# Designs tried in a protein design chat: VHH binders against Rho1 guanine nucleotide exchange factor 1 (rgf1). Part 3

Target 1, 188 residues: Rho1 guanine nucleotide exchange factor 1 (rgf1), of Schizosaccharomyces pombe (q9y7u6r621to808)
Amino acid sequence: KRQEVICEVIYTERDFVKDLEYLRDYWIKPLWASSCIPERKKEKFIRTVFLNALEVQAVNSKLAEALTKRQNYKPIVDNIADIFLEHVPKFEPFIRYGAGQLYGKYEFEKEKSSNPAFAKFVSDVERLKESRKLELNGYLTKPTTRLARYPLLLEAVLKYTDEGNPDKQDIPKVINIVRGFLSRLNVE
Short names: E, the ipSAE of ESMFold2; O, the ipSAE of OpenDDE; V2, 0.75 times the mean of E and O plus 0.25 times the DockQ between their complexes.

## First folded at step 1 (VHH)

Design b09 (framework vhh_gocatamig_d2)
Fold by ESMFold2-Fast, scan of step 1:
Structure b09 (fold): chain B 188 residues (1-188), chain A 120 residues (1-120)
Amino acid sequence: as target 1 above (188 residues)
Amino acid sequence: EVQLVESGGGLVQPGGSLTLSCAASGFTFDSYALAWYRQAPGKKRELVAGITWGGSTVYMDSVKGRFTISRDNAKNSVYLQMNSLRAEDTAVYYCAAGSPEDFYELYDYWGQGTLVTVSS
């Protein structure tokens, strides 16, 4: 049971990083190359809608890499909280992202409703198989959703952790750090 | 809460050198890309140099070979060593921190700037 939850932690971390890579490769990079948003407002628009999503991606790609290395070394993952203790203190980018998310959504919808070229760009991207039938707003909510899921996933790991395992002492520390970030975002 | 504080600006003669420093606080410095931008009166803000957390650098064409960006993660600082300064380098220089390698234009945090004047 414990291994099932740990596998979910690791797989969903990798999926989260892939979702942010999707934003980079299918939205951000193509928008920078596109003329569908007037040059005079392109930088501000991209910064407003996507914020520091790529900074979150950079931080969490390192976490996902460390978790994957632990999993690849041995199929049974004995502990993960030491990795999380190394990485969750670096989660400050989630605060910046969360603070701007609602305004970013507003500016995205406003541009889409007033700019036919951009509306077409949106439609074209959302038709791609790589979009997995999820609209941009679904992807833009992923960092705050992911942050909120860490306590839930880690509590599930903790439930099946015995006293001889370092995770018994360390998972609560990880949860406390994450809840600190969630409190600053007014999510929990 | 997040702060970027620039220092090292001043008056220097053409051909001279200056080192700008930017001290960062309130975020996990080693996970950020950092850049130096400048803005002269009546002109747009422009990227002078950028550095990723991994040490990859980018430079504006007119400063290549003259300016060097570097970072010190232990001190939460980024530096711009400016050599062979020209009158056209006169500007307010800004430290910026934000999105990684691919998009230096997507900076989220900015310092208040430090003035560099190159004149006799």
Scores: ipSAE 0.000, ipTM 0.147, lowest interface PAE 15.4, mean pLDDT 85

Design b10 (framework vhh_gocatamig_d2)
Fold by ESMFold2-Fast, scan of step 1:
Structure b10 (fold): chain B 188 residues (1-188), chain A 120 residues (1-120)
Amino acid sequence: as target 1 above (188 residues)
Amino acid sequence: EVQLVESGGGLVQPGGSLTLSCAASGFTVSDYALAWYRQAPGKKRELVAGIYSGGDTVYMDSVKGRFTISRDNAKNSVYLQMNSLRAEDTAVYYCAAPEWYDDLGGFDYWGQGTLVTVSS
């Protein structure tokens, strides 16, 4: 059913935003307050590992909000591509994030392997219920993974979309914009 | 459109105190993280203190216990109270704010800076 796929699109968008809020509240904010990274290199380290993840969060929280408002207006969501057409042109933060992601992961692993205080900090956070048994590297991949999933999710919505629905014409436009961003990241 | 204006810098003896003020316009301070940075001649800019929108604070180790960052949301301002000043605190101090999020790692707006000189 088309509504099942649309509900998945909206639910996973909200979940993605919550994953980035988790990075803010359980990694970034606590790391700034911690002494486990020397103060002199703390800012550079945090910026290198987490990049502009919170800029991605700001952009996608607006998308999630708009999708949620559409869903709350009535139980059956007739179309979503108009919302995506407004929001996906603003996805430039994914490019900055993706460009630095691999180096960020490298610096994270390097610090973890050489700094016992930081290794303990990592272990303590990853044991929290809020981490949902997923390591930091799993969360750091989420923006690039999410961007790649939009064409797949939207094609699934398109499959169940009738000729009279504006999504029939508009979903391909959304997919083209997203694929433009993926191409700039060297992601197929 | 968005502006940060620092004030309160000056000459002070070692062991003295100064309060720096940052007046913000074009955005609401209570929704954003704000930070104080400093830059001494020939050195890179470094984070001195930060305050999240929720009120939690962070400090550079060398100023912890001596400096206090605070906000006055009604005045749309952020402050840095500096006590027990040392010669090594001599620098231009900058107020910084992000454009889109509550994050001490991303700053888009910077003030003009205010000079603090600690000398006997």
Scores: ipSAE 0.000, ipTM 0.182, lowest interface PAE 12.3, mean pLDDT 86

Design c01 (framework vhh_8fcz_2)
Fold by ESMFold2-Fast, scan of step 1:
Structure c01 (fold): chain B 188 residues (1-188), chain A 119 residues (1-119)
Amino acid sequence: as target 1 above (188 residues)
Amino acid sequence: QVQLVESGGGLVQPGGSLRLSCAASGFTFSSYAMNWVRQPPGKGLEWVSGISGSGGSTTYADSVEGRFTIIRDNDKKMVYLQMTSLKTEDTAVYYCAKDWYEGLDFDYEGQGTQVTVSS
């Protein structure tokens, strides 16, 4: 059971990083190259909708890499909290992302409803197989959803962790740090 | 129009030093934090360093702390990244980012500045 939850932690971390890379490659970069948003408002629009998603991607790609390296050396992963303790203190980008997310979604829908060229761009991207039948708003929600999910996943790991395992002492520390970030999102 | 122009990259040997520069225009420079981010070949963006609008606070990624120094000159509207003890792992395109939106050159059509650490 414990290995099942750990595998879920690692797999979903990799998926999360891939989701942000999808935003970069299929939305952000193509929007910069396109003419569907007027040049004078393009930069502000992209910054408003996507915020610092790529900064979150940079932080979490390092976490995913460290977890993958642990799993590659030995498929049965004995502990993970040491990796999380190194990486979750660097989660400040989630706060900036979360603070602007709702307004970003609002501006996206507003532009989509008023700009036919952009509405076509959106439709074309969302029909790609790489979009996995999930619309942009679903992807924009992922950083705040991922952050909220860490305590749940880690508590499940902790439930199946024995006293002799370092994770028994360290997982609660990780959860505490993550909950600190979640608390700040409710204030900001 | 917000514009950021990076320069100072080049080819250096491991253990070498480089100073990157970023010239900013089109916004009230001292009111915004500035950042350096990089993209190694075949990898995603990595945040490197940040400096507050006043220059009173700096922060660094663990991988570069002790080796890199970020400074700014608000009168000249410049941000610098002084890099020492360079490693092959530092090879990347380096971007200057106003609000660290992402270290892509969103504020102009440039490509950042390439740093290659190789013998």
Scores: ipSAE 0.000, ipTM 0.108, lowest interface PAE 16.1, mean pLDDT 84

Design c02 (framework vhh_8fcz_2)
Fold by ESMFold2-Fast, scan of step 1:
Structure c02 (fold): chain B 188 residues (1-188), chain A 119 residues (1-119)
Amino acid sequence: as target 1 above (188 residues)
Amino acid sequence: QVQLVESGGGLVQPGGSLRLSCAASGFTFSDYYMNWVRQPPGKGLEWVSGISWSGGSTTYADSVEGRFTIIRDNDKKMVYLQMTSLKTEDTAVYYCAKGDLWFGELDYEGQGTQVTVSS
């Protein structure tokens, strides 16, 4: 049971990083290369809609790689909280992202409604297999939902952790740090 | 601070192969995502491929998936693009780009390397 939950933690962390890489590769970079947003407002628009998503991606990519490295060295993962303690203090980018997210979604919908070239760009991207039938707004929500999900996933690991495992003492510390970030976003 | 020097381009016939190289300096190479982007004649910039800081994750544009492979060597501070089954549509100037959008722009500094796929 414990290994199944740990596997879910690692798999969903890799999935989260891949979702942000999808934003980078299928939205942000193609939008920079496209002429569908006028040059005079392109940079401000991209920064408003996508904020610092790539800063979140950089932080969580390091976490995902550390977790994957732990998993690859040993068939059974004994503990993960030491990795989380190294990485969750660096989650400040989630705060910047979360503070701008609703306004970013508003500006995206506004541009989509008023700019036919951009509406076509959106439709073309959302038809791609890589979009997995999820609209941009679903992807833009992912950092705040991921942050909120860490306490739930880690409590599940803790439930199956014995007293001799360092995770028993360290997982509560990780949860407290994450809940500190959630409190600053007014989502807890 | 960032310097990226691309090489390896040339003239190749359809179905051929080329390997592009990018030498990086001026930053801690192993801490950053690296990308290949291209600009076909008369068109805008198109993202081609990306690789994570460790090389553990790679991603590709649909137009090149299955034909191109991105690789990095952190010890040599190099990123490579192995291109196979080249098509006339792959004709472009290819740029190596540090994937940093904190200032709203892909950070590519250089003249790129020209790839021409023609008879």
Scores: ipSAE 0.000, ipTM 0.139, lowest interface PAE 12.6, mean pLDDT 85

Design c03 (framework vhh_8fcz_2; at its last look DockQ between E and O 0.78; V2 from the best seeds 0.00; counts 0 for: pae E 7.8 > 2, grease 27 > 24.2)
Fold by OpenDDE, look of step 2:
Structure c03 (fold): chain B 188 residues (1-188), chain A 120 residues (1-120)
Amino acid sequence: as target 1 above (188 residues)
Amino acid sequence: QVQLVESGGGLVQPGGSLRLSCAASGFTFDDYAMNWVRQPPGKGLEWVSGISWNSGSITYADSVEGRFTIIRDNDKKMVYLQMTSLKTEDTAVYYCAKDYYDSSGYFDYEGQGTQVTVSS
């Protein structure tokens, strides 16, 4: 059972990274290349709506990679907390992202409602199979959602961790760090 | 077979309150964190709140933080969502979901959901 919940942690981490890559490859990059947003407004718009999503992507890509390497090292994963202890302290980009999320959504909706070219862009992207029938806002909320799920996922791992396993002591430490970020996210 | 049965939805005015319930069966309840998710009209699925197997960790989406409270009863295999200060944007079908591992890492929600409509 422990291996099952560990796998859930790892695979959902990769899935989260893929979601951010989706934002990068199907929204951010295409918008930079597109003329649907006037050039004079493009940078500010992209920065406002997507904020520092790519910073989050950079941090969590490394986490996902480390977890994947651990998983590939041997079929039975003995520990994951050490990996989280290394990477979770770097989660500051989540705070910056969360702080601008509401305003980003507002500006996105505003542009979509007033700019037919951009509205068409949005419609075209969201109809792609890669969107998985999820609108942009569904992806923009994923960073804060993922952050909030770490304690839940790790508590599941902890439940099935033996007393002699270092994760028994280290997982709570990770959870506390995450809670610290969550606390700040709710305030800022 | 996993069964999740949601109830408690209804029509309320903005600022009102509702309490949703989820009855779980067909799996070891206290092996899983439980979640509430919702699907607004014309929108995708949105995570709302989660509670770890022993209630040791509780988290909320920013949109509902401070207004919603998630509670679980492992003896009764129930999960609840107390909603207060409801807003029109809270209108959605609400589902109870457990942590579920598959190739896509999606939540496992098999219930029909319960409709929550917030309207003046």
Scores: ipSAE 0.078, ipTM 0.591, lowest interface PAE 2.4, mean pLDDT 91
Fold by ESMFold2-Fast, scan of step 1:
Structure c03 (fold): chain B 188 residues (1-188), chain A 120 residues (1-120)
Amino acid sequence: as target 1 above (188 residues)
Amino acid sequence: QVQLVESGGGLVQPGGSLRLSCAASGFTFDDYAMNWVRQPPGKGLEWVSGISWNSGSITYADSVEGRFTIIRDNDKKMVYLQMTSLKTEDTAVYYCAKDYYDSSGYFDYEGQGTQVTVSS
């Protein structure tokens, strides 16, 4: 039961990092190489739509690596909150990302509506199986939705945590740090 | 088999209120977080709100914070979304979703959803 929830925490963290790598490899890098956005506004456009998504990726790839290392050490993962206590204080990039998300979405839709070459680029990327049938706006929302999921997932781990386990005392501390970031983001 | 049945949608004027319901079956309801997600016309899925198994942690998307309230009743295996101060941009099909363990990491909606239209 507890191991099932811990596995969910670890695998969904890895999947979140993969989603940001998808943005890098299928959107950001190809847009820099493409001529579908006029050169005069290309840099500002990419910066506005994708913000610091790669900074979020860098922070969370380290969390995912630490969780995966713990999982690979032995078949049963005894505790995870110590890893979260080391990593969640570094979540400042989520705040910078969240502050620009709505404007980025607006500029993306505006360009797509007015620029046929860009609309074709969007259509071509979203037809790829690597998109998982999710449009760009779904991916751009993932950092704020991932941040909101941490308290929900950690409460589920806490439900199955015995008093003698360090996670019993430490998970509430992790949740409080995450709630601090969510409050600054106006998500709770 | 996991079953989620949404209801309570309809046509409402801007500024109005609606209460959505989700009836869950086929899994141990109080072992999972529950979520509401929505799909506006011509757009992709947008996460709206989530609630932990014990209601100890509740989160909202910035767009609905202060206007929507998520509630769960573990005895009845129900999740509700109380919507107030509705805006035209809240028009969407609303889905109830269990927080799944799988390799995708995405919220999966299982039901047909319930349509909310905010208009005159």
Scores: ipSAE 0.078, ipTM 0.550, lowest interface PAE 6.7, mean pLDDT 87
Fold by ESMFold2, look of step 2:
Structure c03 (fold): chain B 188 residues (1-188), chain A 120 residues (1-120)
Amino acid sequence: as target 1 above (188 residues)
Amino acid sequence: QVQLVESGGGLVQPGGSLRLSCAASGFTFDDYAMNWVRQPPGKGLEWVSGISWNSGSITYADSVEGRFTIIRDNDKKMVYLQMTSLKTEDTAVYYCAKDYYDSSGYFDYEGQGTQVTVSS
């Protein structure tokens, strides 16, 4: 049962990173290359809507890589918290992302409603199979939902962790760090 | 077989309240975190709230925090979502789900969901 939960942690971390790569490859890069946003406001618009999503992607790409490497080395994964303790303190980018998210969504909707060329760009991207029927705002929410999910997953791993395993002591520490970030999201 | 049966939805005015229920069977309920997810009309699924197996960790999407409360009862194998200050944007089919999720991106839900409609 423990291995099932650990596999879910690893698999969903890979998926989260892929979703941020989707933002880079299907939204951010194509918007830079397009003419649907006036050049005078393009940089500010992209920074406002997508914020530091690629900074989050960089941080979590390293977490996903470390988890994958451990799984590849020993497919029965005994320990996970040491990897999280190394990477979770670097999660500050999630706070910056969350702080601008409401305004970014507002600016996205405002431009979509007043710029037909951009509205067509949005429609074309959202119809791609790679978008999996999820609107851009759904993808933009994923960093905050991912952060909120770590305590749930780690509590399940802890439940099946024996007293002699270092994860027994260290998973609660990871959860407390994540809770600290979640509390800061609500204040900021 | 895993079964999740959602109920308690309905038509409500903006600012109103509803309490959703989820009855679980066919698995060891307190082995899993439980979640509420919703599907607005014509859109994909979005996560709403989650609660760990012992209620030790509770988390909410930013859009519902302060308005929704998730509760679980392991003795009855029930999960609840108390919804207050409802907005038109909360209109969706609501599902409960285990903490597990397949590789194709579909949530692991077995119920038909319960419709919540917030409208004048």
Scores: ipSAE 0.036, ipTM 0.531, lowest interface PAE 7.8, mean pLDDT 85
ESMFold2 (binder alone), look of step 2: mean pLDDT 80; pTM 0.812

Design c04 (framework vhh_8fcz_2)
Fold by ESMFold2-Fast, scan of step 1:
Structure c04 (fold): chain B 188 residues (1-188), chain A 120 residues (1-120)
Amino acid sequence: as target 1 above (188 residues)
Amino acid sequence: QVQLVESGGGLVQPGGSLRLSCAASGFTFSSYWMNWVRQPPGKGLEWVSGISSSGGSTTYADSVEGRFTIIRDNDKKMVYLQMTSLKTEDTAVYYCARDYDFWSGYEDYEGQGTQVTVSS
């Protein structure tokens, strides 16, 4: 079942990118256009709640694209660690995101509790089918959750990797880089 | 390679209309918010309009709201800017841009641009 785990790595990467695009399309951009947050604090509020989620999306969309191209070239994917070695060194945006996440969640809940216009905006968005019955806080945790899952997914790929495959040597290198980022966030 | 090719510009009289087109290639078009930005003669870039990846949400600069409409066709990988009630102040080179940074409202990629001149 090595291919099963690799397929999971690829489709969950695509799903992760789609989740960040959902934040952009249904939360961030509509909030910039909306008057439900007072203009004097709108920019700071959006930056505090959503942080650099779109920077994470930009980095990971390139990873997802590279993985998808490998899968499209040959449905049986022989190796993936070379793609990860190209992309995980660029994961610095996850650190900036993770450092502000809890404060952003606090500011979001505070505004929702005190501002009826914003509470209505939140209710309207969370009722959309595109929200998949998941509230905003569930989406805001996705970058740190995704980062923590890379070592777990890659260890599963490594378990089914034979000695002749380049991934045998390279997956541990990828895991070490990702764990370096997790360490800086004090996450395991 | 990311490519954005703008077209549809030209000379038009005040009060006229133009439709700009942008053909995208080299990336997953349906995954990105797309923007139109413009550069008037002797000035810097000015953000004009944005459209969400699905097309369900649009935003406009105050200077163009009510006059311009941004549209996209994900199947054709096209974004359009329908311009009506054009003013001399709309004279600029117009660029199609992929949005990666919401704070700036601008892109990591710009096309070659298409010139719009509004003159009597």
Scores: ipSAE 0.000, ipTM 0.131, lowest interface PAE 11.8, mean pLDDT 84

Design c05 (framework vhh_8fcz_2)
Fold by ESMFold2-Fast, scan of step 1:
Order: structure tokens, then C-alpha cells, then sequence
Structure c05 (fold): chain B 188 residues (1-188), chain A 120 residues (1-120)
């Protein structure tokens, strides 16, 4: 059913934003304040591992908020592509994030394997309830995974969209913009 | 050029309230998370609170949670920090910070600050 897919779009967008806020509050801020990475390389290390994840969070917070506002206005959401058309052109932060993601994961694993203080920090954070049994690497993949998921979710909405609904014409436009960003990530 | 101008600091007794303001210019305000950070006398910089570009998501340091509220008005390009139940430990210079690189705990730009002194 169309409303079920739309609810999934909105719910998973909010979850994605919360996952990035989890990175800030449970990894980045505590790591910045800790002594487990040597002072001389701390800033570069954090920048390398986490990149611009919170620029992505800032952009997608707006999207999640607009979608939530639409849902709160009417329980049955008639269309969503107009919101996506406003927000998806602003997805440039995903490109910056994606370009450094693989190297960031490499540096994270390298530090974890060679630095016992950092390995302990990692273990302590990953055992928290707030980590939801997902390791840091799972969170670091989320922006690229989310970007790739938009065409799939939107095609599911489109499948259940009637001819008279604006989404019939506009969802393909959104998918085209997202695929443009995905192409830049895969071809860079 | 990015410009952040803080105001609203002052001397207040314990248990009192203050509202800090930050006027932003030189960037697309609604596209960036905004933060308040503070530096107590003789201590390092401490992050206090953050708000997403849309204003839909806020977060707070444990030391201020439940006492401080961060708010933004994107039309006016303002961010505010409403402080209640102030403690002597809240004495610090408070800075508004543009958060283009918040994920590293590194702030792209800070304003000049506004002094908050909580004493009896």
C-alpha cells in the first residue's frame, strides 16, 4: 500500500538523521574530548574517519522535518515528491562524504588494531544501548547506503501512485537527481 | 565573510535566567547547524548545545540538559540560548559557533563571545 511505503520513507529518513546525531554525540564529541588518540594526530584522524557526516545530517534534518510536517498536516500523505525536489538538489555533502568513506574506514581499523586505548574506547561505545548492537563501521556506511536507497523507496511509492497525483510526474525527476549523485560517487 | 555576533550576557545570581542571542551573516544560515560553546575561567572550551539547520533536532551537554534550551529563527538569522536555573559552574564566556565541521568537534567559525557570570 502506498501510505505504508510513504510512512517507511518518512520513518527511515528520521532514523537516518538520528543515526548521524548518534555519531556526533557518542563518537565524535567524546573522541574529540578524549586522550585515546595522540594530540598531534587527533583532529586529522577524526576528520578522516567521520568526514562531513554532520553536513549530511544538517541537509537531511531539513528533509525529515519537511516530510514530518507534511504528515502532521494530514494523516494521509497525498504526495512527497515536491518536498524531495526542493531538498535533493542540496545533496552535495553526500559526494564529499562518499569520496572519503573507504579511506576513513581503513584509518579507523588501522588505529583500532594498533592503539589499545582507542580499541577500549571503541569497545566501550559499541556496548552502549544507544549503539543498538551496530558497530561503528555500520554507522559509517549509512550516508552512502541511504543515498542508494532513495531510488528504491521512491520507485515503490511510484508503483502505487495514480495518474492524477503530482508524484506520478515528479518522482521520476527526484530519482534522476539522486542517480546523478550516485553516478558521481561510483565514477569518481 | 562569516560573521557571528553574540549578546545577552551579564551578571546574574544563582538560580537566575539569561537569554543569549547570536546574529549571523555571511552564509546561508538555514543550511548549517549552530552551536553554543563556552570557556569557563581556567578551563578549556566546552560544547554546550547544538541545533540543526531546520531547527528540528537539538542536543545538549549533560551538564546543561533540562536547564538550557537552544532555539533558532531562520527568517531573522538568529540563534538563542535560553538559560534557566543558572549555577556558579555556568560562569564562562559563551560563543556562538557555525558548525560546518561539527563531526570533528571543530567549529568552522566562532564569534567574539559574551561573558556570563553567575555569583551571589
Amino acid sequence: as target 1 above (188 residues)
Amino acid sequence: QVQLVESGGGLVQPGGSLRLSCAASGFTFEDYAMNWVRQPPGKGLEWVSGISGSGGYTTYADSVEGRFTIIRDNDKKMVYLQMTSLKTEDTAVYYCAKEYDILTGYFDYEGQGTQVTVSS
Scores: ipSAE 0.000, ipTM 0.138, lowest interface PAE 14.2, mean pLDDT 84

Design c06 (framework vhh_8fcz_2)
Fold by ESMFold2-Fast, scan of step 1:
Structure c06 (fold): chain B 188 residues (1-188), chain A 120 residues (1-120)
Amino acid sequence: as target 1 above (188 residues)
Amino acid sequence: QVQLVESGGGLVQPGGSLRLSCAASGFTFSDYAMNWVRQPPGKGLEWVSGISTSGGYTTYADSVEGRFTIIRDNDKKMVYLQMTSLKTEDTAVYYCAKDYVWGSYEFDYEGQGTQVTVSS
């Protein structure tokens, strides 16, 4: 059971990174290249809606890479908390993202309602296979929901961790750091 | 060209109220959403509140929801932040910004800011 939860941690981390890469490749980069948003407000619009999603992607790509390398080294992953202790202190980008997320969604809906060219762009992207039938608002929520999932996933790993395993002492430390970020995000 | 001038800050006791003002010039005020952001001592910038071009929609950071109210007067080219039930944690320099741009090391605001200090 422990390995099942660890595999879920690693697979969902990779999926999370892929979701942010989807935002980069199918929304952010195409919007920069498109004329569907007036030039005078294009940069501010993109920064308002997508915030620092690419900064979150950069941080979590490194975490996903480290977890994947651990998994590829041995058939059974003995511990993961050391990797998390290295990476979760760098989660400050989640706070910047969370602080602006609701306003970003508001500006997105506002532009979509008032700009037919943008509404068509949105419709076209959301109908692509790569969108996996999830609208943009669903993707924009992913960083805050991912952050909230870490304590739940790590507690499940901890439940099946033996006294002699380093994770027994280290997972609680990881959870405490993540809870610190969640507290700041929920206050903001 | 673009100019934003904040005012109304000061020293206030916990539980008190204060009203901040932002005077805009150099652009068509009614075409842009307006925002308030703040920087507490020794910390980074945090977004506080936003208001749509018409004033028909407002949004707030969780930490200030229910305590702060953002208002705009397009005729006067003014944005206001009405602050109530102030806490020591609200101590910060408050800035006015158009077309909110968050998520970078630089923040898109032009004003000097106005200092709000909440102390006993």
Scores: ipSAE 0.000, ipTM 0.099, lowest interface PAE 17.2, mean pLDDT 83

Design c07 (framework vhh_8fcz_2)
Fold by ESMFold2-Fast, scan of step 1:
Structure c07 (fold): chain B 188 residues (1-188), chain A 119 residues (1-119)
Amino acid sequence: as target 1 above (188 residues)
Amino acid sequence: QVQLVESGGGLVQPGGSLRLSCAASGFTFSSYEMNWVRQPPGKGLEWVSGISSSGSTITYADSVEGRFTIIRDNDKKMVYLQMTSLKTEDTAVYYCAREGDYWEFLDSEGQGTQVTVSS
């Protein structure tokens, strides 16, 4: 049971990183290459819509890599909180991302409604199999949703953790740090 | 401080070749994807190519695929762009850019290197 939850933590962390890589490869890089946004405003538009999503990706790819390395070392993962304690203090990029997310969505919808070339670009990307039937807005909400999900996932691991396991003492510390970031988003 | 220094540009005739270099400092180079972007005269920035931190995943813009090759050397902290079969439309200032810095993209770019393709 405990291993099932830990596998979910690791699997969903890898999926989260892949979702941000999708934004990079299917939205950000193609938008830089495209002429569908007027050149004078292209860089500001991309920064406004996608914010520091790739900074979040850089931080979380390191977390995903460390978790995957632990899982590959042996079939049963005994503990994960030590990895989280190293990585969650570096989650400051989530705050910058969260602060700009709603404005970015507004600018995206505004451009889509006023620029037919961009509307076509959006439609073309969202029809790709790699988009998994999810609109851009669904991907742009992922960092805030992922941050909020960590306490839930970690509480589930903690529920199945015995007194002799270091995760018993350390998971609450991880949850506390994450809740600190979530609290700041409520005021930003 | 993050610093990226591009070099290797110049004047070349159509069909010619050039190799661009980018020297990186001020960050853990082996942890970041690196990209080449370009700005043609009077136009906006165009993404050209990207290479993953390990070098195992490489992507190109349709306009350059088959003609350009991106290479990295993590020990030397270098990114290269080997350009062949150059066209007049490849005329641009070329910049290298670090992934994960898109919120401050232009602040992490170098000064660029000018490539001019003409007879």
Scores: ipSAE 0.000, ipTM 0.185, lowest interface PAE 11.4, mean pLDDT 85

